VHH binders against Jerky protein homolog-like (JRKL). Designs and how they scored, part 25

Target 1, 218 residues: Jerky protein homolog-like (JRKL), of Homo sapiens (Human) (q9y4a0r168to385)
Amino acid sequence: LQPEQIYNADETGLFWKCLPSRISVIKGKCTVPGHKSIEERVTIMCCANATGLHKLKLCVVGKAKKPRSFKSTDTLNLPVSYFSQKGAWMDLSIFRQWFDKIFVPQVREYLRSKGLQEKAVLLLDNSPTHPNENVLRSDDGQIFAKYLPPNVASLIQPSDQGVIATMKRNYRAGLLQNNLEEGNDLKSFWKKLTLLDALYEIAMAWNLVKPVTISRAW
Key: E = the ipSAE of ESMFold2; O = the ipSAE of OpenDDE; V2 = 0.75 times the mean of E and O plus 0.25 times the DockQ between their complexes.

## First folded at step 18 (VHH; framework vhh_7w1s_2)

Design h2 (from i4 with V96I; at its last look DockQ between E and O 0.71; V2 from the best seeds 0.78)
Fold by ESMFold2, look of step 18:
Structure h2 (fold): chain B 218 residues (1-218), chain A 116 residues (1-116)
Amino acid sequence: as target 1 above (218 residues)
Amino acid sequence: QLQLVESGGGLVQAGGSMRLSCAASGSISSNYMGWHRQAPGKQRELVAAISGGRTYYDDSVKGRFTISRDNTKNTVYLQMNSLKVEDTAVYYCARIPFGRDAYDYWGQGTQVTVSS
């Protein structure tokens, strides 16, 4: 397999109404006044190949069935793959849907466009939120998942510290730039912020993660 | 009330290029602007979006399409290169205003047809 055919997926939580302060950036804590609720959290899953040239559409798991911030909007009109779950946590059902309906088709098309065999592996850690690897396989068996043991994963798997941290910095920077262009004070800006705004900002933040940042994390 | 008018669609051979324009009647500088498309028998889908200098592209168009904005002309563009028959659709320009839970306005759309 070539590096273009080797994928990894990492999950992280995002308190999408948070604007980092110096303390919050160091510790990852929220500093937005009046927005301290954990109900304003989503789970983000990032997936890319080892070269970083193929960054898949972000998978976002939120509590709302259809976010209140975009009524009547079809989910295909979103810059992310949005799933609903009671606690905004990734679960086995959502991961399986994402794998079958998002990961496999997007990877197959990418590899076809590169003239590569439509064969790929998704490297995962062993997590109770991930299905058994025998279930995570394309219909032809050529695109599949492989779990890494914890001792191997800690040595070679891309770090949450690098790629995810860069994406979250880009998200916060984008919010600050948007606030400057909007002209609101910070308090008014954060009360106005909707989940739909956050989905666009995080998707653009993911797009700003350079391929070299991803490839160097491997 | 903001008005959005798309133009630049038409018939093009596969492998060709085309540029769509979306003229806005007012300022678009602080909005999320997007191009969406709807192929026959399918639901409308987001193709590309822009806010400031930051962009999003659907995987199916990444590397081939470029969204851009000219705030002096209140216009959003979609440069489409290396067109495929699968890109055939009605293309819509849309605005997502900050802090709203719905799209503000849609253009009436412009047809793009890619022939083999």
Scores: ipSAE 0.714, ipTM 0.884, lowest interface PAE 1.1, mean pLDDT 79
Fold by OpenDDE, look of step 18:
Structure h2 (fold): chain B 218 residues (1-218), chain A 116 residues (1-116)
Amino acid sequence: as target 1 above (218 residues)
Amino acid sequence: QLQLVESGGGLVQAGGSMRLSCAASGSISSNYMGWHRQAPGKQRELVAAISGGRTYYDDSVKGRFTISRDNTKNTVYLQMNSLKVEDTAVYYCARIPFGRDAYDYWGQGTQVTVSS
């Protein structure tokens, strides 16, 4: 397999109404000094190939049932692949759906566009949110997931964390820029911030992650 | 009521370039502006988006398309280079105001046809 055919996915939590510079995250809660705790969290899954040139749309899991604007027919109008789960956590069902309906088709299209065989491997760490390898396989068997040994996963994880850290930094920067553009006070800004805003900002943040940042993580 | 009007579409050969414009009847500052497209028999999809200087691109157009905006003209642009047959679609402009959970305005769309 070529680097273009090797993918990795990793999940991270995001308190999307929390800016670390001004908000503290304590015990899984985002708190603004003098304000009520904000418990708005989503899970983000990042996926890209080893070259970093193919970054899939972010997979985002939120608590909110798909707003009217997030109807299944409108999912393609979002800058992310959005799923809902009561705890805003990745689960086996969501992962499988993502794999089958998003990962496989997108990878096929990408590889085809590059003139490469439509064969690929998704490297994953051992997580309880990841389905068994046997169920993560395309219909033709050419695209499949492989779990990394724990010892190898530990070596890759720091690199993955670097990518995620970069994305989150970009996200924070984007929100701050948005705040400046809106000209609102910080309190009003955070109150006004919606999930859709956050989804766009995180997508833009992901877009800003350079391929070299990803490739170096391998 | 805000109106969005797309222009610049037409017929172009594969490998060619085209620039789309979306003129808004009012200020588009501090808004998410996006270009969407709908090919025959397919669902509408987000192609590119812009807020301030931040941008998003779908993977299918990354490196080929550039979204920009001119707030003084209340206009959003989509520069499309290296066009492919699969880029054939009706292209729509849309707005999401900050602090809203929905697109509030859509243009009527402009047809882009890329021939082989």
Scores: ipSAE 0.883, ipTM 0.960, lowest interface PAE 0.4, mean pLDDT 90
ESMFold2 (binder alone), look of step 18: mean pLDDT 82; pTM 0.826

Design h3 (from i4 with V96I A102T; at its last look DockQ between E and O 0.78; V2 from the best seeds 0.79)
Fold by OpenDDE, look of step 18:
Structure h3 (fold): chain B 218 residues (1-218), chain A 116 residues (1-116)
Amino acid sequence: as target 1 above (218 residues)
Amino acid sequence: QLQLVESGGGLVQAGGSMRLSCAASGSISSNYMGWHRQAPGKQRELVAAISGGRTYYDDSVKGRFTISRDNTKNTVYLQMNSLKVEDTAVYYCARIPFGRDTYDYWGQGTQVTVSS
């Protein structure tokens, strides 16, 4: 397999209404001084190939079931692949759906566009949110997932946290820029911030992550 | 009421370039502006989006399409290079105001046809 055919996915939590500079995260809650705790969290899954040139649309898991903007007919009009779960956590079902309906088709299309064989491997760490590798396989068997042993995962993917950190930094920067553009006070800005806003900003943040940042993580 | 009017569509050969424009009847500053497209028999999909200087691109158009905006002209642009047959669709401009959970305005769309 070539680097173009090797993918990695990793999940991270995001308190999308929290800016570290002004908000403290205590026990999984985002608190703004003088404000009620904001419990707005999503799980984000980042996926890209070893070259960093193919970054899949972010997978985002939120608590919101199906606001109008998140209806099935409108999912393609979002800058992310959105799923809902009561705890806003990745689970086995969501991951499998993502793999089958998003990962496999997108990877095939990418590889085809590059004139490469439509064969690929998704390298994953051992997480309870990941299904058994045996069920993570395309119909033709050419695209499949492999779990890395914890020790190996740490060696091969030491910079995964760097990629995620970069994305989150970009996200924060984007929100601040948005705030400046809106010209509102910070309190009003955060109150007004919607999930859709956050999804767009995080997508843009992901878009700003350079391929070299990803490739260096390998 | 804001009006969005797309222009610049038409017929182009594969490998060619085209520039779409979306003119808004009012200020589009501090808004998310997006280009969407709908191919025959397919669902409408987000192609590119812009807020301030930040941008988003669908994977299918990365490296080929560029979204930009001119707030002085209340216009959003989509420069499309290296066009492919699969880019054939009606392209729509849409706005999401900050602090909202939905697109509030859509253009009527402009047809883009890429021939082999």
Scores: ipSAE 0.869, ipTM 0.953, lowest interface PAE 0.5, mean pLDDT 90
Fold by ESMFold2, look of step 18:
Structure h3 (fold): chain B 218 residues (1-218), chain A 116 residues (1-116)
Amino acid sequence: as target 1 above (218 residues)
Amino acid sequence: QLQLVESGGGLVQAGGSMRLSCAASGSISSNYMGWHRQAPGKQRELVAAISGGRTYYDDSVKGRFTISRDNTKNTVYLQMNSLKVEDTAVYYCARIPFGRDTYDYWGQGTQVTVSS
């Protein structure tokens, strides 16, 4: 296997409606001085190959059963792969669906477009939200997941702080740029922000993460 | 109401290039603008999007398609290079105003046909 055929996925929480200045996260809530606490969180899963040249469509898990955009548009019209879950947490069912219906096909297409053998491994840490390795494989067995022992996983997995931190900084910067273009005051801007806006901003933020940032994290 | 008019579609040989244009009847500078496509028998899918110089591309078109916009002309473009037969579809321009949670505005579409 070459580095382009080696993938990793990492998860993070995002309080997508928090005002960025002087905020804190206490007991899973985003707090803004002088305002009521905000509990609007999603889970983001980032997936990329070791070179960073293939960044997969973000997987986002939110509490909203169906954003209003789903009624007028199928999920393929979103810039992310969106799933609904009661607590906005990744779970076994969602991860299995993502692997089978999103990861495998996107990896096949990428590798084929590069003239590489359609064979790949998704390296994962142990997690109660991840299915058994035997279930995480393509029909032909060439694309599969492997859980790393804790000793190995700590040495070779990308730093969640580096790649994820860069993406979150890009997200906040993009929101602030849109605020300038809207001409609203910051409070009005953040009040108007919807989940759909956040999905576009986080997807664009992920696109701005450079391949070298990802490859260095290994 | 904002109107979106796509143009630039047509027939092209595989490996060729085309540029689609989406003319808006009003300002688009504070919007998320996107190109979507729908092949026969398939669901409509997001191809590319742009806001404030930041972009998104579907994996199937990354490296081949480029989205851009000209706010002074209220126009969004999709430059399509290295076209493949599977790129054959009706291409739609769409707009999401900031603060809305649905796709409120769609164009009528322009047909792109890539022959082998």
Scores: ipSAE 0.720, ipTM 0.887, lowest interface PAE 1.1, mean pLDDT 80
ESMFold2 (binder alone), look of step 18: mean pLDDT 82; pTM 0.830

Design h4 (from i4 with N31H; at its last look DockQ between E and O 0.80; V2 from the best seeds 0.75)
Fold by OpenDDE, look of step 18:
Structure h4 (fold): chain B 218 residues (1-218), chain A 116 residues (1-116)
Amino acid sequence: as target 1 above (218 residues)
Amino acid sequence: QLQLVESGGGLVQAGGSMRLSCAASGSISSHYMGWHRQAPGKQRELVAAISGGRTYYDDSVKGRFTISRDNTKNTVYLQMNSLKVEDTAVYYCARVPFGRDAYDYWGQGTQVTVSS
C-alpha cells in the first residue's frame, strides 16, 4: 500500500461554545465565569490519509435531534457529516455507518481519481467506540480497518494530537475573527452562536490544516 | 428581502474552466456564503463555503474549485478549473446568517454542463 492508501481516524470532544481563554472546562462542562454552564459539546472525528492530501469531511456527533437544518434531505448541505447521539458521543453504530456510507465511497473516489488501486487501510486505535475490525470491511474486501496495538498506537497517534490541536486552534481563531467582523460584544456573540455556525467554523478550521501537519503526524 | 442571482453557467468541455458569480442585493460580509449543486437524480450538496477569509471545500472539488468574495460588490464567486463530467449540475448560491440554524436565502441556480 502507498501512503495515499493509508488512512487514520481519531476522535476528539469539542465544547463548541467554549473558548479556552475565557472558559474553563470542569468535569466535562464548559463554564464561563459569571455564566451558566454551557453543555454544548460535540464529538469530532478527523480522518485523513498519510499524505495529508486527502482529508475527509469531518464526522460530527451532536446531541441535537435533527433540527430542520439537519434533516436527512439537508445532510449533504452541511460542511460535515452529522450524526446525532444522546450523549454526543461516537458509538459503534455511528462509526459503522460512517465507515460504510462515507469512508469507503470517498476513499474509492479519491483513489480512482489518483489512478491508484481502490485498496486502502484505515488505521485505528483501540477504542470502545470502534466496531470489530471484521465488520469494518468494504463489500469487495479491499478497504478495511486495522487496529493498532496499544503500544504502537501510543507511538503513532501522538501526532494526531497535533493535528487535532491545530484544528481546534483554527476553530477558535475563526470564531474570534467572526466576532470581530460582526462587531458584537463577545458575550452576545457566544450567546448567538449556533450549532450550524460551529459546524461551518470547524469545517473551515479543518480545511486550514495543512497536509504537512498531517503527514508529519505519521 | 435579499435576492441572490447566479450567473456564469453554461456548457464547457471536460478539463475546461468556468467562473460562477452570485450577486446579492444586500450585504454578505457577516454571513456564510456557499455554493451548492444538484445533479440530476441526486440530492443538493454543499460544494464550497466562505466566511471572511476562511473557506470550506467538498472533497470532490478540492484543488479544482476556488470560492471567493467581494464585499464591495456583494458578490461571491466560484472559480471552477479542471472540470469533470460529474461536475454537471445546477449550481446554487446560498446564505447562512450568523446565529441562525438555517439557510435564509437561495438563488435560482445556474446550469453547468460539462461535456466529455
Scores: ipSAE 0.867, ipTM 0.952, lowest interface PAE 0.5, mean pLDDT 90
Fold by ESMFold2, look of step 18:
Structure h4 (fold): chain B 218 residues (1-218), chain A 116 residues (1-116)
Amino acid sequence: as target 1 above (218 residues)
Amino acid sequence: QLQLVESGGGLVQAGGSMRLSCAASGSISSHYMGWHRQAPGKQRELVAAISGGRTYYDDSVKGRFTISRDNTKNTVYLQMNSLKVEDTAVYYCARVPFGRDAYDYWGQGTQVTVSS
């Protein structure tokens, strides 16, 4: 397999209404008077190949039940792959759906466009939210997942501080740029921010992560 | 009442180029602007979006399509290069205003047909 055929996925939580200058952050939570942190958190899953030349559409898991903007016909109109889950957590069912319906087709199309064999591996850490390896393969068996043993995953796992931190920094910078253009103070801007705004901002933030940042993390 | 009018569609040979335009009757500078497409028998999908010089592209068009905007003319563009038959669709311009949890305006669409 070539490096363009080797993928990794990692998860992170995002408190999408929290800006550092307005929020106290303890134990990875953002708290502001009158807000509940769990209602304003999403799970983000980033996936890219080892070269960083293929960044997949972000997978976002949110608590929100289907608001009008997230009707089934609107799923492809979003800049992310959005799933709804009661606690905004990734789970086995969502991961399986993402792999079969999003990862495999996007990887297959990318490899076709590069003239490479449609064969790839998704390297995963061992997580309770990940299905068994035998379930995570394409129909032809050429695109499949493989878990890294804990001792190997600790040594060669891409640094999520680098890639994820850069993405979150880009997210916050994008929100601040929009606030300047809106002319609002941060508090009123933060109050207006919707989930749809956050999905656009995080998708653009992911797009700004450079391939070299990703390849260095592998 | 914002109006969005797409233009520039038509018939083009595979491998060719085409530029779509979306003229807005009002300001677009503080919003997320996007191009979507709907092929026959398919669901409408987001192709590209732009806000504050930052962009998003669907995986199927990355490297071939470029979204841009001219705030002085309230116009959004989609430059489409290296066109493929699967790019055949009706292309729609849309606005997502900041602070609204919905798309608030769509154009009527412009047909793009790519022949082999």
Scores: ipSAE 0.738, ipTM 0.895, lowest interface PAE 1.0, mean pLDDT 80
ESMFold2 (binder alone), look of step 18: mean pLDDT 83; pTM 0.843
ESMFold2, look of step 20: ipSAE 0.725; ipTM 0.889
ESMFold2 (binder alone), look of step 20: mean pLDDT 83; pTM 0.847
OpenDDE, look of step 20: ipSAE 0.729; ipTM 0.893

Design h5 (from i4 with A94T; at its last look DockQ between E and O 0.66; V2 from the best seeds 0.62)
Fold by ESMFold2, look of step 18:
Structure h5 (fold): chain B 218 residues (1-218), chain A 116 residues (1-116)
Amino acid sequence: as target 1 above (218 residues)
Amino acid sequence: QLQLVESGGGLVQAGGSMRLSCAASGSISSNYMGWHRQAPGKQRELVAAISGGRTYYDDSVKGRFTISRDNTKNTVYLQMNSLKVEDTAVYYCTRVPFGRDAYDYWGQGTQVTVSS
């Protein structure tokens, strides 16, 4: 397998309705008055190949089934792959759906477009929220997942902490850019921020992560 | 109510190029503007979006399509290069206002047909 055929996915929490800062992350609470901290959290899963040339559409897990900002139930109209779950946590069912409906087809199409063999591996940590690896396999067996033992995962699995931090920084910068264009004060701006705004901003933030940032993290 | 009018569609040969335009009846500077497409019998999909110079592209069009906007003309563009038969669809200009009514807006659409 070439580096273009080796993928990694990792998850992070995002308190999308507050200005992300190191203090907010440590506290686990929003810095914007008048909103609920737990309902503002989503889980984001980033997935890219080792070269960083293929960044998959973000997977976002939120609590709302039909957020107030949406006009329809068509999930294909969003700049992310959105799933709902009671606690906004990734779970086995959602991960399997993402793998089968999103990861496999997008990887296959990308590799075909590059003239590469349609064979790839998704490297994962051994998490209880991830399905058994024997169900994480394409129909022809050529695109599949591999779990690493917890005691050796950090030794042989690439780290993407710098990638997630860069994406969150880009998200914050995008929100601040919109605040400047709106001309509102900070509190008024964050009060009107919707989930749909956040989904667009995080998707654009992911798009801004450069391939070199991803490849250096491996 | 903001009005969006798409134009620039038509018939084009595979490998060719085409530019779509979306004229808005008001300011678009603080909006998430975008393009969706719908092929016959398929669900609509977001292909590109733009806000404040930040962009999003679907995997299927990345590297081939470029979204841009001109706030002074209240116009959004989609430059489509290296067109494929699978790009055949009705293309809709969309708007998501920041922080107010986050409903998608659709014009009547413009047909793009890519022949082999």
Scores: ipSAE 0.727, ipTM 0.884, lowest interface PAE 1.0, mean pLDDT 79
Fold by OpenDDE, look of step 18:
Structure h5 (fold): chain B 218 residues (1-218), chain A 116 residues (1-116)
Amino acid sequence: as target 1 above (218 residues)
Amino acid sequence: QLQLVESGGGLVQAGGSMRLSCAASGSISSNYMGWHRQAPGKQRELVAAISGGRTYYDDSVKGRFTISRDNTKNTVYLQMNSLKVEDTAVYYCTRVPFGRDAYDYWGQGTQVTVSS
């Protein structure tokens, strides 16, 4: 397999209404000084190949099946793949759906466009949210997942964290920039911020992650 | 209600360039503006979006397409270079107001056909 055919995915939590510079995260909650606790959290899964040149759309897991901000928006038109789960956590079902309906087709299309064999491996760490390897395989068996040994995973994960950190930094910077552009006070800005807004911003944040940042993570 | 009107589509040869425009009936400031496309038999997909100076591009168009906006003209643009046959689709302009619940606006769409 070539680097173009090797993928990695990793999950992270995001309090999408929380900016660390102005908001503190205490016990899994985002709090703004003098304000009520904000419990708006999503799980984000990042996936890219070893070259960093193919970044899949982010997989985002939220609590609501149909958020209020999505009333006029088809989830299929989002810059992310949106799923819902009661705790806004990745689970086995969502992961499998993502693998089958999003990962496999997108990877095939990418590899085809590059003139490469439609064969690929998704490297994953051992997480309780990841299904068994046996169920993470395309119909033709050419695209499949492999779990890294814990000792190897520990070596790769810090690099993955770097990518995620960069994305989150970009996200925060983007929101601040947006706030500046709107000219609203910070409190008003955060109150008005919707999940839809956050999803577009996080997609932009992910898009701004350079391929070299990803490739160096390998 | 804000109206979006796309223009600039048509027939172009592979490798060619095309510029799409989307004129809004109102201010586009402090809004996400985006271009989506829908190819025959496929789902509508986001191609590019812009918020302020920040941009998003689908991987399939990175390096080839550029989204820009002119707030003074209430217009968003999509410069499409090195066009491919697979870029053939109806392109739709969209506006997503920031901080508002449940509102996205869509244009009627403009046909882009790239011939081999």
Scores: ipSAE 0.501, ipTM 0.785, lowest interface PAE 1.3, mean pLDDT 88
ESMFold2 (binder alone), look of step 18: mean pLDDT 81; pTM 0.824

## First folded at step 20 (VHH; framework vhh_7w1s_2)

Design n11 (from h4 with A102E; at its last look DockQ between E and O 0.76; V2 from the best seeds 0.73)
Fold by ESMFold2, look of step 20:
Structure n11 (fold): chain B 218 residues (1-218), chain A 116 residues (1-116)
Amino acid sequence: as target 1 above (218 residues)
Amino acid sequence: QLQLVESGGGLVQAGGSMRLSCAASGSISSHYMGWHRQAPGKQRELVAAISGGRTYYDDSVKGRFTISRDNTKNTVYLQMNSLKVEDTAVYYCARVPFGRDEYDYWGQGTQVTVSS
């Protein structure tokens, strides 16, 4: 397998109404200057190959059944793959749906476009939120997941200090830039911020993560 | 009331290039602007979006399509290269104003047809 054919996915929480420069998170709450603490969290799963040249569409798990921003039963008009879950947590059912309906097809198309064999591995930690690896396999068996021991997984996965931290910094910078262009004060800005805004900003933030940032995490 | 007018569509041979334009009657500088497409018998899908210098692209068009905008002209562009038959659709320009929970206006659409 080439580095183009080796993928990793990792999960993080995002308090999407929080900016960190004057904002703190205490016991699952966020503090915004001139605003009450906010408990607005989604789970984000980022997935990329070892070269960083293929960054998959972000998977976002939120509490809302579907954002009001689209009129279809499909989330095709969103810049992320959106799933609903009571606590905004990843679970086994959502992970399996994502693997079968999103990961496998996108990886096949990417590898085909590069003239590579449509064979790939998704390297994961052995988390209770991930299904057993023997069910995470494409129909032809060529695209599959492998769970690694904790000592190996922690060495080869993107870290919060690397890829995820860069994405979150890009997210916060994008929100601040948009606020400055509007000319709103911070109180007005935070009052107006919606989940749809956050989905656009985090998707653009992921796009800004350079391939070298991803490849160096390996 | 905001007006969005798409132009630049037409018939093109597979492998060819085309540039779409979306002229807005008002300011676009503080909004998310996007290109969506709807192929016959399919639902409308997001192709690309831009806010400031930041962009999003659907996997199906990454490396082939480029979104850009000119705030002085209130215009958004979609440069489409290496076109495939699968890119055949009506392309729509849309605005998502910051702080809104829905798209507030769509253009009329411009047809792009990619022949084999």
Scores: ipSAE 0.696, ipTM 0.874, lowest interface PAE 1.1, mean pLDDT 79
Fold by OpenDDE, look of step 20:
Structure n11 (fold): chain B 218 residues (1-218), chain A 116 residues (1-116)
Amino acid sequence: as target 1 above (218 residues)
Amino acid sequence: QLQLVESGGGLVQAGGSMRLSCAASGSISSHYMGWHRQAPGKQRELVAAISGGRTYYDDSVKGRFTISRDNTKNTVYLQMNSLKVEDTAVYYCARVPFGRDEYDYWGQGTQVTVSS
């Protein structure tokens, strides 16, 4: 397999209404001085190939099946693949759905566009949220997942964190920029911030992550 | 009330290029602007979005389409290169105001047809 055919996915939590510069996240709560704690969290899964040139659309897991901010908004009009789970965590079902309906088709299309064989491997760390390796396989068997040994996973994990950290920095920077453009006070800004806004900004943040940042993580 | 008007659509051969424009009757500088498309029998989908200098692209158009904006003209553009038959759709311009629950304005749409 070529680097273009090798993928990795990793998950991270995001308190999307929390900017660390003025807000502290303590024990799963985002606290702003003088304000009630904001507990709005999503799980983000990032996936890209070893070259970094193919970054899949982000998978985002939120709590609400139909958030208020999605009123009259089709899921296909979102810049992310949105799923819902009671705890806003990745689970086996969501991961399998993502793999079958999003990962496999997108990877096929990408490889086809590059004139490569439609064969690929998704390298994953061992997580309870990941389905059995045997069920993460395309119908033709050409695209499949492999779990990394713990020792190897530990080596890749830090690099993945670098990618995620970059994305999160981009997200925060983007929100601040939007705030400045809107001319709103920070309190008003956070109050008005919707999940829809956050999803757009997260998607853009991911898009800004350079391929070299990803490739270096390998 | 803000109005969005798309233009630049039409018929083009596969492999060809086309540039769409979305003219807004008001300022768009502080808003997410997006291009959506709806193919026959399919749901409307986000193609590209822009906020400030940041952009988003659907995987299906990455490397082929470019979204840009001219704030002085209150206009958003979609440069479409290497067009494919599957790009055939009605293309819509939309604005997502910050802090809103939904898209607040849509254009009337412009038909893009890519022939084989």
Scores: ipSAE 0.744, ipTM 0.893, lowest interface PAE 0.8, mean pLDDT 89
ESMFold2 (binder alone), look of step 20: mean pLDDT 82; pTM 0.838

